# Designs tried in a protein design chat: VHH binders against Imidazoleglycerol-phosphate dehydratase (hisB). Part 12

Target 1, 187 residues: Imidazoleglycerol-phosphate dehydratase (hisB), of Pyrobaculum calidifontis (a3msg0)
Amino acid sequence: MSYRRETRETLVVVELVPGAVAQVETPIPFLTHMVETFLFYAGLGGRVYAEEKRRLDDGHHVIEDVAIALGRALDQLIGDRSAVARYGWAAVPMDDAFALAAVDLGGRPYWVVKAKLPNVAIGGYPLPMFPHWVRSLASEARATIHIYARGRDPHHKVEAAHKALGLALRAAVSPASGVQSTKGVLK

## First folded at step 5 (VHH)

Design t07 (framework vhh_7sr4_2)
Fold by ESMFold2-Fast, scan of step 5:
Structure t07 (fold): chain B 187 residues (1-187), chain A 124 residues (1-124)
Amino acid sequence: as target 1 above (187 residues)
Amino acid sequence: EVKLVESGGGLVQPGGSLRLSCAASGFTFSSYEMGWYRQTPGKQRDLVADISSGGSTKYGDSVKGRFTISRDNTKNTVYLQMNSLKPEDTAVYYCATYEIEYDSTGKVTTYDYWGQGTQVTVSS
């Protein structure tokens, strides 16, 4: 369950392994931290590597390309969508912040992010790119993702959102559990 | 909840100076762009000066060289030093910050937060 994306602007390699420790390396510190956080709470590890080939890029390409590669790797990992629970959600507090995430792995790519953010960069990550990161992830994972986050501290809002998304995904990819007649009484 | 409280306004003679202060609370001040705007009756609010989280500044053409915006992240305060004041600088001065939000179509919505304003009157 791996994916490699190489363009003139970036190189991204993703290998996802359930239950393993994640090794994440990107040129953007806050992106590295958020991807590590997302994977940890999703119960996924392995490797995520990204590099920028163009030094004039302000991070937009690598942020998007990491989301694309991660989404493609998730799509491959999920495999048979009838075999997973499909739906997941989580509510996560982080001090002043609160985030709610809900995921549907039904094969419909859609995204909603409701989070008021300042137009600033944290650890090299322009916060306005966070909704775009979710959009790319949802599109390539063929998932519907809803995220709602509120709080006073934008770092806490975005981090709580990644924790909630991870937990929601973890629930959604869990094995499907069906209702079965154990006594053969249904006609 | 974002709260901005201006102070330092008053009456001053032409050529005089005033220093405005804006005390901020309810958000992580150091991560936000802060601005000063002014408004005279019957007109829209105009940008006087702004300062980014990193300290980069921008000024309205009518105040360049006379006004200086600064911030103190340890005190959660933004300042406007006003020198060589002119009668046309008479206005209510507002402290402001903002947040942005994307919708599913990629449209950006700006949410502006304003203080109550402080009156500056330049007159003899």
Scores: ipSAE 0.265, ipTM 0.672, lowest interface PAE 3.6, mean pLDDT 89

Design t08 (framework vhh_7sr4_2)
Fold by ESMFold2-Fast, scan of step 5:
Order: C-alpha cells, then structure tokens, then sequence
Structure t08 (fold): chain B 187 residues (1-187), chain A 124 residues (1-124)
C-alpha cells in the first residue's frame, strides 16, 4: 500500500509492506527515529520518504504531512475492517517512562494524547507537535487512538508512546478470529 | 507590522566575501523562522538558507559549504556570511519570515513576509 503527498512545502512518499524492513528518511532526525520505531513495533516495513522544499516552520509541515501520508497508507493497508481484529492495546516501559496505547480500527477518527511534554525540540522535532502527529494519523487512518504516557525524560516518553502505538496497531490489524462486532456494524 | 530591512550587499570580485544583515521589527523575532532567498532577473526566488527559532538550518545545494546563516536574538538580526563568491551568486537577496496557521483538521497555511532586497553583484 502506497501513498504520495506533495505540497508547496513538502513531498512525502509512503509504501507499507508487512514484515519488511523499514527504510525511513526525513529531514528531522527525531521524526525519522520515531517513525522507524513505530513501524518496527507495528511489524511494518517498506519506505517512508519525506523532504522539505522550504524550512518555514521548524518542521511543522513535514511532521504533519508524514502523519497524513502514513495514515492514508494504513487505511489502504487495513482494507476490509471486518477482516481484522479491530482492537489492540499495549503497555510499554522505557526506563523512567511508561506508555499505554489503545487502538480501534472501526472507521471512526478520534484521538486522545495524555502526556506532559515540555515546549522544547528534540532532534529538530518540537515536542508539542506529537499530539498533532497522532491526530493527523488517527484522522487519515480512520482510527480511534488513545495514548497515555508518563515519565521524566521526554525522549523516553515519546519513544515509549511510539512503541506502544506500534504494538497496539499490530494487534488491531491481525486477522479476525471469526468473531464479528456485537453491533453487527461490520457485517 | 512586520518589517525586514536588508543591508550589506554590493559589488565584489570572484572569490571574495560579503556579510548580509537583516534587521527585523514588529514581531517576536526569537520565536520566528528566518530565511534568505535570492532572485535573478526572469527567475523565481530560490532558497539560499533558512534558520528556525530553534537554530536548525537548511541550505540550497549551490551554496552549501560556502554560505553560513546565523541569528542574534538580542539584536533581532539574521545574517548571511557569503564566502568564495561566484558570478552565479549575482542576485537580489531577500530576507524573509513566516507565520503558520493551523486548522482543526490538521492542515496549515503559511504567510510570507519579505524585505525590500539587497543587490549582490560578483564581477570583475
């Protein structure tokens, strides 16, 4: 599943392949690391490429556009929502940090991120952009995503959150066991 | 009102150097991204270099290794140090800054602000 997004500010290309090794290249080191982490724990590989045509906003456009393109590629990859497990969650510790993520692939875009993040940038990534990244991903993947993260080290908090989200997504996209939604909505 | 005033342009021989300055006023300078662009007659403005509020930089491929962008937040000024100048660097150089507006859907729009420009001519 592939998706290409081009604007005046950025170009993003995403191709997701289950079980493959991920090749991620973006102009923002921490974004590259977080996307690599998310994909690895999600059991997804392939290619994520992003470039900035202009550095207007300390990476705000490219961070959002990567999330949008990833979300679109995930929506395509998920396909028939009645064929997947739909729900997934994971709890991930990382030293001082702890993150919990829960995902519902029911086709309803919603997001909740509860994490105390300072107004600083790590590796070119303004941390206040993390909730916006999750929002854009959830909106385009048509998923409900809840993330809760605690800890002192903001790097560990955000990284643990990406690991938890990856694991939760991996569980949610696994093949359905033959059990349908109790509402019958997916029939 | 956002105001950007460039200075430091002029005529220089190939291999020479110039330092451009851009004095900014009317906004909280330290919180904004700053860039240098250049334009030759009949062409669009091209990115020379930009610097974020956090200090990260990006350079156009043709100037990387020769030019250095920097900022001084106490003076509300952004600089462009130009070394090893070539005739191809002849252009009007513009200082720029940007405002970004986010929407509820996650998309954003960018508003550009430009200075008046300063001429750089590299010739014998």
Amino acid sequence: as target 1 above (187 residues)
Amino acid sequence: EVKLVESGGGLVQPGGSLRLSCAASGFTFSSYEMGWYRQTPGKQRDLVADISSGGSTKYGDSVKGRFTISRDNTKNTVYLQMNSLKPEDTAVYYCATYEIEYTSTGYSTTYDYWGQGTQVTVSS
Scores: ipSAE 0.000, ipTM 0.188, lowest interface PAE 12.7, mean pLDDT 84

Design t09 (framework vhh_7sr4_2)
Fold by ESMFold2-Fast, scan of step 5:
Structure t09 (fold): chain B 187 residues (1-187), chain A 125 residues (1-125)
Amino acid sequence: as target 1 above (187 residues)
Amino acid sequence: EVKLVESGGGLVQPGGSLRLSCAASGFTFSSYEMGWYRQTPGKQRDLVADISSGGSTKYGDSVKGRFTISRDNTKNTVYLQMNSLKPEDTAVYYCATYEIEYTYESGTTYTYDYWGQGTQVTVSS
């Protein structure tokens, strides 16, 4: 499935293909790396393209718009929520860092990020934007996302978080058995 | 665990100089903003100087031109060079860094400040 988002500030195009290799192009190197990482661990490929129509100092618009478009593409890809496992989680170490992610694809947008981050930009990505990226993704994918990350290196913390989120999503979108509710069969 | 250890304080005459050092451990020092603050009894801690991970500096108005903040990422150390010291510079000097944490989608932001134990600077005639 594919989604195109165009505003006065940005253009973002997302096409997600399960099992394919991801081709990610954004004007922010660390955002490109984090989206590649997320998709790889989610078992998703295809294309993510983003460009800035206007010059932006902090990258806020493109970071948020990539999350929005990616979330919309995920919502389309998931389709019938009763057909997937719905819940997924993963714990990922990365040297000094440790991240835990849990996802509920029940159709309710919600997000929690517990990660202490310095006010620094890595590869053009202001780290304070990471919780905003998760929020936008969760909102548009209609998912509940919880992320916990700790460590000494903020690059490792954020990267481990994207790996954990990818793995959690991969589990959550896997095909379901016939029963997903203690009060009946979801259809 | 973030650990900050200040050194270099002492007693100095007006017009003298001191160099404060802050040894940092428990985090990737090069990625964090580092600051020096000072506190006089009965008052809040005030910003003396601040240095970003990229090396950009900020100074409190009372110390501009007299103090210089610098960092050595190889040694995980931040410095405060204090020149032309005045009696009003007498205070406990603290090294600090911080992290930001968010609470869910409401966007509430919390800062977690990490402080050293402080080092006393006394400027006395």
Scores: ipSAE 0.240, ipTM 0.646, lowest interface PAE 3.6, mean pLDDT 88

Design t10 (framework vhh_7sr4_2)
Fold by ESMFold2-Fast, scan of step 5:
Structure t10 (fold): chain B 187 residues (1-187), chain A 125 residues (1-125)
Amino acid sequence: as target 1 above (187 residues)
Amino acid sequence: EVKLVESGGGLVQPGGSLRLSCAASGFTFSSYEMGWYRQTPGKQRDLVADISSGGSTKYGDSVKGRFTISRDNTKNTVYLQMNSLKPEDTAVYYCATYEIEYSPETGTTYTYDYWGQGTQVTVSS
């Protein structure tokens, strides 16, 4: 499945393929790395492409638009929500950092991000944009996402958060078993 | 845990120079904005200079052209080079940084300031 989002400021194209390798291209190096990390741990690949039609605006539009397009592509990929496990969570350490993520794919868009983030940019990514990225993803994927991250290194905190979110999503999209213990597996 | 330790303070004559150092630990120093502040007894702390992670600087009007802030990300240290010192520069000098915590659910933003213990600078004949 593919999703294309074009605005006055950006063009974003997303194609998600379960089990494939991800090819991510954005004008923001840290965003590229974080999206690659998220998809890898989510067990999703395919293509994510983003470009700016106007000069870079501290990344605000492209960061949000990538999250929107990913969320829309994920919503399309999930399809029938009764066919997936729905709930997932993961706790991920990364050196000094620790992140916990929990996801509910029940169609209720909601988000919580609790992390101390300095008002600085890493690889062109203003860290205050990370909660906005999660908000846009949760809204468009129609998912409830909770993220808590702690640590001294803000790079590790944000990266651990993306790993945890990926793993939580991977669990949530896994197929739910319809086999009851009274029926068993028929070989 | 963020820890900041200032050094280099002391007594200097008017017109003299002094260099302050602030050793940082407990966080990714290169990613943080660092500032120098000063305080005289009975007054609030005033911004002297700050430096962004990218090296952009800003100075208080009273020190502009006389003081220079710099950083060494390899040593996790921020410096304040003070030239043409005046008696009015006498104060305790602090280095500081900050963090912002977002609670998008409530729309609340919390700012946490981190301060060193300070180093005394006295400009007197």
Scores: ipSAE 0.000, ipTM 0.161, lowest interface PAE 15.1, mean pLDDT 83

Design t11 (framework vhh_7sr4_2)
Fold by ESMFold2-Fast, scan of step 5:
Formats: structure tokens, sequence, C-alpha cells
Structure t11 (fold): chain B 187 residues (1-187), chain A 125 residues (1-125)
């Protein structure tokens, strides 16, 4: 599945291919690394491309627009939500850091991110933007995403969170024999 | 756990100088903003100076031009150089850092402050 998002500020192109290797290109090094990490653990590859048409402070637009485009591509890839396992979770340690992620692909957008983050940028990525990235992804993928992360090293903390989210999504998109809901209706 | 240990306080006469040091451990020091605050009995803590991970500084109006904050990321230490000390500078000085917790389901942003035990500075003739 492919999705293209173009605004006055950015251009983002996402093509997701299950089981393929991901090629990720963004103007923000840490964002590139985190998206690569997320996709690898999600079992997804293909291409993610982002560029800035206008230089913006702190990369706020690029970070959010990449999350929006990824979320839209995931929504298209999932398709019939009755055909997937729907629920997934993972707990991932990374040295001092620990992250827990849980995903519900029931068609309801919601997000919870609990992580203590310093107000600094790593590789051009202001860490307070990570919860906003999750919000945009959850909204556009029509998924409920919960992430809890702790640790002393903020790099490990955010990276563990992306690994956990990837693994949780991988489980949630796995094929299933029927609707995984007592309501019988997925929104 | 975050641990901050101040040193360098003491008694000094008006016009004198002191250098405070804060040794930090239990977190990736180079990635955190560091600050100095002071408190007199019965009053709230006031910002003296802060320094970003990149070295940008901010000072409280009452100390600007007299105090200098600096950091050494290789030693995990933040410093406060205090010059032209006045009796009004008498206070307990605290080293501090913080983390922000973002909770998007409620739209809240909670700041967690971490403090040292403090070091007494007394400016008296």
Amino acid sequence: as target 1 above (187 residues)
Amino acid sequence: EVKLVESGGGLVQPGGSLRLSCAASGFTFSSYEMGWYRQTPGKQRDLVADISSGGSTKYGDSVKGRFTISRDNTKNTVYLQMNSLKPEDTAVYYCATYEIEYTFDTGTKTTYDYWGQGTQVTVSS
C-alpha cells in the first residue's frame, strides 16, 4: 500500500510492503532511525520518504507529517479489520530502559503515552515530539495505542518504545480466522 | 536514581565570591537541562540560573551580571560562580534537573523536579 501527503511545508511518500526491508529517508536523523526501527520490528518494509519544502525550526512538521502518512498507509494495509488478530502487545528492555506497548486495531483512534522525557533534541528530533508522533500515527491508523516507557537514558527509552510498538503492531496485524470482538462490529 | 550533590557553600562577606559545584549521577547528564535555585525560610524557591544541554543560559533578574552558570559534561558537573555577593543572596542553594511526562489522553504535561539536598550560602559582615 502506498500513500502520498503533500503540503506547503512537506512532502511525504509511504509504501508499506510486509516482509520487505524498509528504505527510510527523512531530513531528521533520529526520526529516520526510529521509523526504521519501528518498521523492522513491525515486519514491514518498503519506502518512507520525507522532505522539507520550507526549512522549519525543530522539524515539528516533518515529524508529524511522517506519522500521519505512516498511519494512513497502515490503515490502507490493514483493510478489512475483521481479517486481523486486532490486539497486540510487547514489553521491550533496552539496557536501563523498558517500554510496554499495546495496540487495538478495532478502528477506534485513541492514544496514551506515559514517558518522562528531557526537553532536548537527539539527532534533530525534539524528544517531546515523540508523544505527538504516536498521537498522529494512532489517529490516522484508526488504532488505540498505549505506550509506557521508563529508563535513565532518553535515547534508549524512545528506542525501546519504537521496538515495542513495532512488535505490538506485528502481532495485531497477523491473520485471524474471525472478528476479534464481542460486539461483532469494528469501528 | 537521579542524585545531585552540591558543594562549595559557606560564609562570605559582602562583595566576596563563592563557587558552587553540583555532582550529578543516575541519568545521562549531557542530555538534561541543569539549574540552580535558592530558597530563604518561609519563601518559595526562585530560579538563580539554568543551562541547557547545548550550553544556553538564563539568569534570574537579581543575579544577572554577577553570577555565571557553566557545565562540564565529561565530569557530570554543573557550576555556579557567584561574584559581588550581597546579604540578599543569603539562602540555601539547590541544584536541580527535571523530566516532563506527557499524557495525551488527558492533555496534561507534568514536570518532575529532582533536587539536591542544598548548600547554605551566608553573606554577612
Scores: ipSAE 0.040, ipTM 0.491, lowest interface PAE 6.0, mean pLDDT 87

Design t12 (framework vhh_7sr4_2)
Fold by ESMFold2-Fast, scan of step 5:
Structure t12 (fold): chain B 187 residues (1-187), chain A 127 residues (1-127)
Amino acid sequence: as target 1 above (187 residues)
Amino acid sequence: EVKLVESGGGLVQPGGSLRLSCAASGFTFSSYEMGWYRQTPGKQRDLVADISSGGSTKYGDSVKGRFTISRDNTKNTVYLQMNSLKPEDTAVYYCATYEIEYTYTGSTTTVYTYDYWGQGTQVTVSS
């Protein structure tokens, strides 16, 4: 699935291909790394390209617009929500850090992110923007996303969160097994 | 857990100098903004100086030009060099850092700031 978002501030192009290798290019190094990480653990590849036409902020527009475009591409990829497992979760350690992510692809946009982050930029990415990134992704993917992360190293916290979110999404988009509700026979 | 331990306080005469140190542990020090605050009797805590992870500094108006904040990321330590001390500088000096958390629930955004403080070190400027 392919999605293009162009505004006065940014241009973002997303093409998601299950099982492919992701090629990610953004003007923010840590954003590039986190999107690559998320897609890898989600089992998704293809292309994510972002550019800034004007920088009127500390990367806020491009960070948000990448999340919006990814969310829209995911919504298109998911398609018929009755055909996927819908629910997914993962717990991921990364040295000192631990992240838990849970996803519901039920078509209801909602988000909860609990991660204590320093007011610092890593590789051009202001870490307080991470919850905003999740919010935009959840909103456009029409998904409920819960993330909890703790640790001593903020880089590890945010990276573990992206791995957990990727794995949770991978489980949630997997094909329906035929028993998603009490309508079928439970074993 | 975040742990901050101040040292270097003491008694000094007006016009003297002191260097405060804050030893940090339990977090990736180089990624955190570090600050010095002081509390004088009967007043709230005031910003003395802060230093970003990138080395940018900010000073309270009352100390600008007299105090210098610096950091050593290899030693996980932040310093406050205090020169031309005045009786008005008498206070307990605290080392601090902080984390921010955003919670999005529906259309509501709640912002929490988590402040981490050391135990403080007394600076007395007198006689």
Scores: ipSAE 0.278, ipTM 0.658, lowest interface PAE 3.2, mean pLDDT 88

Design t13 (framework vhh_7sr4_2)
Fold by ESMFold2-Fast, scan of step 5:
Structure t13 (fold): chain B 187 residues (1-187), chain A 127 residues (1-127)
Amino acid sequence: as target 1 above (187 residues)
Amino acid sequence: EVKLVESGGGLVQPGGSLRLSCAASGFTFSSYEMGWYRQTPGKQRDLVADISSGGSTKYGDSVKGRFTISRDNTKNTVYLQMNSLKPEDTAVYYCATYEIEYEYTGSTTKTYTYDYWGQGTQVTVSS
């Protein structure tokens, strides 16, 4: 397993394989769908498994812990940051919705998320958790992530954002063209 | 854009009943919390009732047991059934929904609530 995270509340196991098909299993249907979408557009597959040990919240721990485990697995997958393109971005439409994502894999964790969302759960996923999911992913992947999403349909907004993030990450993790960096360590 | 159009208001005698309807468009109705608020001249808007996407309801203290909020996601409509009406229920009734804008920037998290209101429908309970 590339990364295993176990707490008092959850168990999450992530194994990322470039170019493979993703098998995602979580107790939250919309989280499963969004993680599958993100990985597909990122060109990553393998396995993501999550389970809840205690019913202490409305899935908040599972959502956050999946993002943490994905981020850790991504950090491991990236490895030598001088060997990747580092920067990526994408703009993705989905009917009424439009999302922009930009990623810097320079080793500096930072996040900017701007989206209008209703205070509602879709498929067991409280939408206010989406910015927290991005924060945890960015923090653990040691990446700077910017996401902006607009639209009328909150399902389309969040899904477009995951597609854009996936495409941006795919570009950022692609091999660096030609020469390895001689300018020191990326943090 | 979010559009909310109320109907069903009017004049009614004390003890009577009215059913308000709010036709919603411009958003995925089934995913939004819907509410009814009322306002009398010179006062702020007060919560009458709200209903979550999952069907959970809350009521203002003055209307509990008399009013019932419901929704029909196939018609993109929220309803307010008003029974045992009192003169004090005289007000303009507004349909509402909201969105939260999340702005995460490093360690700073800001939220901005955007309320969307209908034009209102007048309910008058005469003596």
Scores: ipSAE 0.162, ipTM 0.552, lowest interface PAE 3.1, mean pLDDT 88

Design t14 (framework vhh_7sr4_2)
Fold by ESMFold2-Fast, scan of step 5:
Structure t14 (fold): chain B 187 residues (1-187), chain A 127 residues (1-127)
Amino acid sequence: as target 1 above (187 residues)
Amino acid sequence: EVKLVESGGGLVQPGGSLRLSCAASGFTFSSYEMGWYRQTPGKQRDLVADISSGGSTKYGDSVKGRFTISRDNTKNTVYLQMNSLKPEDTAVYYCATYEIEYTFEGDTTTSYTYDYWGQGTQVTVSS
């Protein structure tokens, strides 16, 4: 499933293929690494391409637009929400760091992110943008996402969070039969 | 966890120089903004200089042109080179870094800043 988002500031193209290898190209090295990590652990590949038409911000537009395009492509890929397990979670250690992610693909967008982050950029990625990346992904994928991350190394912390989110999503999109929700209805 | 240890303070004559060092441990130093602050008894701590992970610097107005902040990521150390010292520079100098805890819940974002400080090193400028 493919999705193309073009604005005055960015162009993002996403094509998701289950079980394939991901080819990720963005102007922000750490964003590229984190998207590659997320997709690998989610069991998804294909292509993610992003470019900036103008360099006027600290990457805010491209970080958000990549999350939006990924979320939209995921929504399209999931399709019939009654056909998936819906719920997934994972706890991932990465040396000093630990992240917990939980996902509900019930069609309701919501986000919770709790993490202690330095107000700095790693590989061109301002770390305060990570919660906003999760928000955009959750909103467009029509998913509830909870992420809790702790650790001493902010690189490990954010990377563990992307691994946990990937594994949680992988579980949530796995095939299911019958209604798994206590609410009885999937949207 | 986070440990910051200052050194290099002392007594110096007006017009003299000192070089302060701050040895950092317990965090990924290269990924953190580092700063130097100073405090006289009974006053709030004032920013002297800061340096980003990428090396961009900012200085307090009273020290511009006289002080230079630098970092050595291989040694996990931040430095403050202090030139043309004045009696008004007399203070306890603190090395600092910080983290922000983000709690993002729906449309509500809350943050809490965790400041980390060294024990301080005394700089006295007098004749």
Scores: ipSAE 0.302, ipTM 0.610, lowest interface PAE 2.2, mean pLDDT 89

Design t15 (framework vhh_7sr4_2)
Fold by ESMFold2-Fast, scan of step 5:
Structure t15 (fold): chain B 187 residues (1-187), chain A 127 residues (1-127)
Amino acid sequence: as target 1 above (187 residues)
Amino acid sequence: EVKLVESGGGLVQPGGSLRLSCAASGFTFSSYEMGWYRQTPGKQRDLVADISSGGSTKYGDSVKGRFTISRDNTKNTVYLQMNSLKPEDTAVYYCATYEIEYEWTGSTSTTETYDYWGQGTQVTVSS
């Protein structure tokens, strides 16, 4: 599934392919790394491309627009929500850091994010933008996303959160299962 | 958890110099903004200087041109070089860092700032 988003500020192109290698290119190094991490742990590849047309902010538009486009592509990829497991969660340690993510693909956009972050930028990514990235992704993927992250190293904290979210999504999109007959007999 | 220990304060004559040091532990020092604040009895703490993880600096108007903030990430230490000291610089000097806790629950968001302070070091400028 593919999605293209073009505004006066940015151009973002997303194509998601299960099991493929991800090619991610954005003008923000840490955003590129976090999207690569998220997709890898989600079991998704393909292409994510973003560029900035205007440089009036500190990356706010491109960070948000990448989350929006990624969420829209995920919504398309999921398709029939009755055919997937719907729920997924993961707890991921990364040295001093620990992140918990839980996802419900029930079609209701909602988000819960709890994390202590310093007011700094890592690799061009202002850390206060991370909660906004989650909000935009949840809104466009029509998913409920819960993220709790703690740790001393803010890089490890945010990276652990992306790994946990990826693993939680991977579980949530797995095929639904169940008994087709009340007596368990196949025809 | 976060621990900040100031040193280098003392008594100095007007026009003199002092160098304050702040030894930090319990967090990834290189990734945090560090600041120096000062307080006189009965008044709020005022920003003296701050330095970002990348080395960008900001100074309070009353000290600009006289004080220099710097950091040594290898030693987990932030410094304040104070030159051309004046009697009005007499205060307790505090080393500080901070974090913002973000909480989103649907459309509701709250933030809470957690300031971490050292115990302070006294600087007295008098003849």
Scores: ipSAE 0.485, ipTM 0.732, lowest interface PAE 1.4, mean pLDDT 89

Design t16 (framework vhh_7sr4_2)
Fold by ESMFold2-Fast, scan of step 5:
Structure t16 (fold): chain B 187 residues (1-187), chain A 128 residues (1-128)
Amino acid sequence: as target 1 above (187 residues)
Amino acid sequence: EVKLVESGGGLVQPGGSLRLSCAASGFTFSSYEMGWYRQTPGKQRDLVADISSGGSTKYGDSVKGRFTISRDNTKNTVYLQMNSLKPEDTAVYYCATYEIEYTYTESGKTTSYTYDYWGQGTQVTVSS
């Protein structure tokens, strides 16, 4: 599935292909790394491209717009919500860090992110933007997303969170089995 | 584990200067905000100065213009340069680091400071 978002501040193009290798290009190195990580663990590839038309902030618009475009592309990819497993979760350790993610693709946008993060930028990515990234993704994908992350190293916490979210999404989009008790709940 | 070790305290006469150092280990120092606090007997700890990972500084009202906080990320050390010391500056000085807890829900966003790590403190006495 493909989606294009253009504003006065950014241009973002997302093309998602299940099982393919992801090619991610953004002006923010840590954002590029985190999107690559998320897609890899989600079992999704294709292309994610983002560019800034002007620098009006610390990358706020690019980070948010990438999340919006990814969410819209995911919504299109999921399609018929009664045909997927719907629920997924994963717990991921990364040295000192531990992250838990849970996803419900029931069509309701909701988000919970609990993490202790320093007010610092890693590779051009202000870490306080991570919860906003999750919010935008959840809103546009029409998904309920819960993330909890613990640890001392902020790089490990955020990376573990993206791995956990990817794995949870991968489980949630798997095909629905004929024995599921929740058949036909949402479409 | 996380360790903060203060040094540089001592006895000094009014108008003198001292430079406090705090050596940090066990965490990614450059990513954390660092602060100096002081405590006088019978009172709660006061913020003296803090410095963000990006170098932005804040000072307590009683020390503005006299004290300077700085950091050296290559040495994992935060410093407090204290000039024009007064008897009122006599206190135990503590180095500390903290995390901002971000809690986001559909209904809102909240933040709170938690100071999880403190040094043992270094005594500064301004007398005579």
Scores: ipSAE 0.014, ipTM 0.344, lowest interface PAE 7.1, mean pLDDT 85

Design t17 (framework vhh_7sr4_2)
Fold by ESMFold2-Fast, scan of step 5:
Structure t17 (fold): chain B 187 residues (1-187), chain A 128 residues (1-128)
Amino acid sequence: as target 1 above (187 residues)
Amino acid sequence: EVKLVESGGGLVQPGGSLRLSCAASGFTFSSYEMGWYRQTPGKQRDLVADISSGGSTKYGDSVKGRFTISRDNTKNTVYLQMNSLKPEDTAVYYCATYEIEYEFTPSGQTTSTTYDYWGQGTQVTVSS
């Protein structure tokens, strides 16, 4: 499944292929690394390409637009919501850091992000943008996403969160059972 | 275990200089904002100087032009060069690092600044 988003500020192209290797290219190194990490743990590959046509901020537009395009591509990939498991969660440690993610692909967007983050940038990524990245992904994927992240190393916190989210999504998109009981009796 | 250790305080006469050092360990120093704060007995801690991960600095109004904050990421150390010291600069000086706690839901975003780790402090006395 693929999605293209173009504005005056950015161009983002996403093509998601289950089980493939991900090729991710963005102008923000840490965003590239986090998207690669998320996709790998989600069991998704394909292509994510982003470029900035003009720099009006410290990367806010491209970070948001990548999340929006990913969310739209995920919505297309999921398709019939009755065909997937719907729920997924994961708890992921990364040295000092710990992240919990839970996902409901019920078709209604909601987000809860609770994390302590320093007001700094890692690899061109202002860490305060991480909660906004989750919001945009949840909104466009039509999913409820809860993320809690703790630890002292901010790189580990955000990376653990992306791993947990990937694993939770992987579980949630698993095929659903089509078998239904008729009145629960054995004969 | 996160640890901040200040040094360089002491007694100095008005107009003198001191250089404070703060040695940090147990966290990814280069990724954190580092600050110097001071406290006189019976008062809250005041910002003296702040330095971002990228080296951008901010100073309290009372010290701007006299104090300089700097960092050495290879040594995990933040410094405060204090020049033209005044009796009013007498205080315990603390090294600190902080995080912003984000809670973001459809109802809105709330943030709070928490200072998770403080050094023990180093006394600076300007008198004669």
Scores: ipSAE 0.212, ipTM 0.630, lowest interface PAE 2.8, mean pLDDT 86

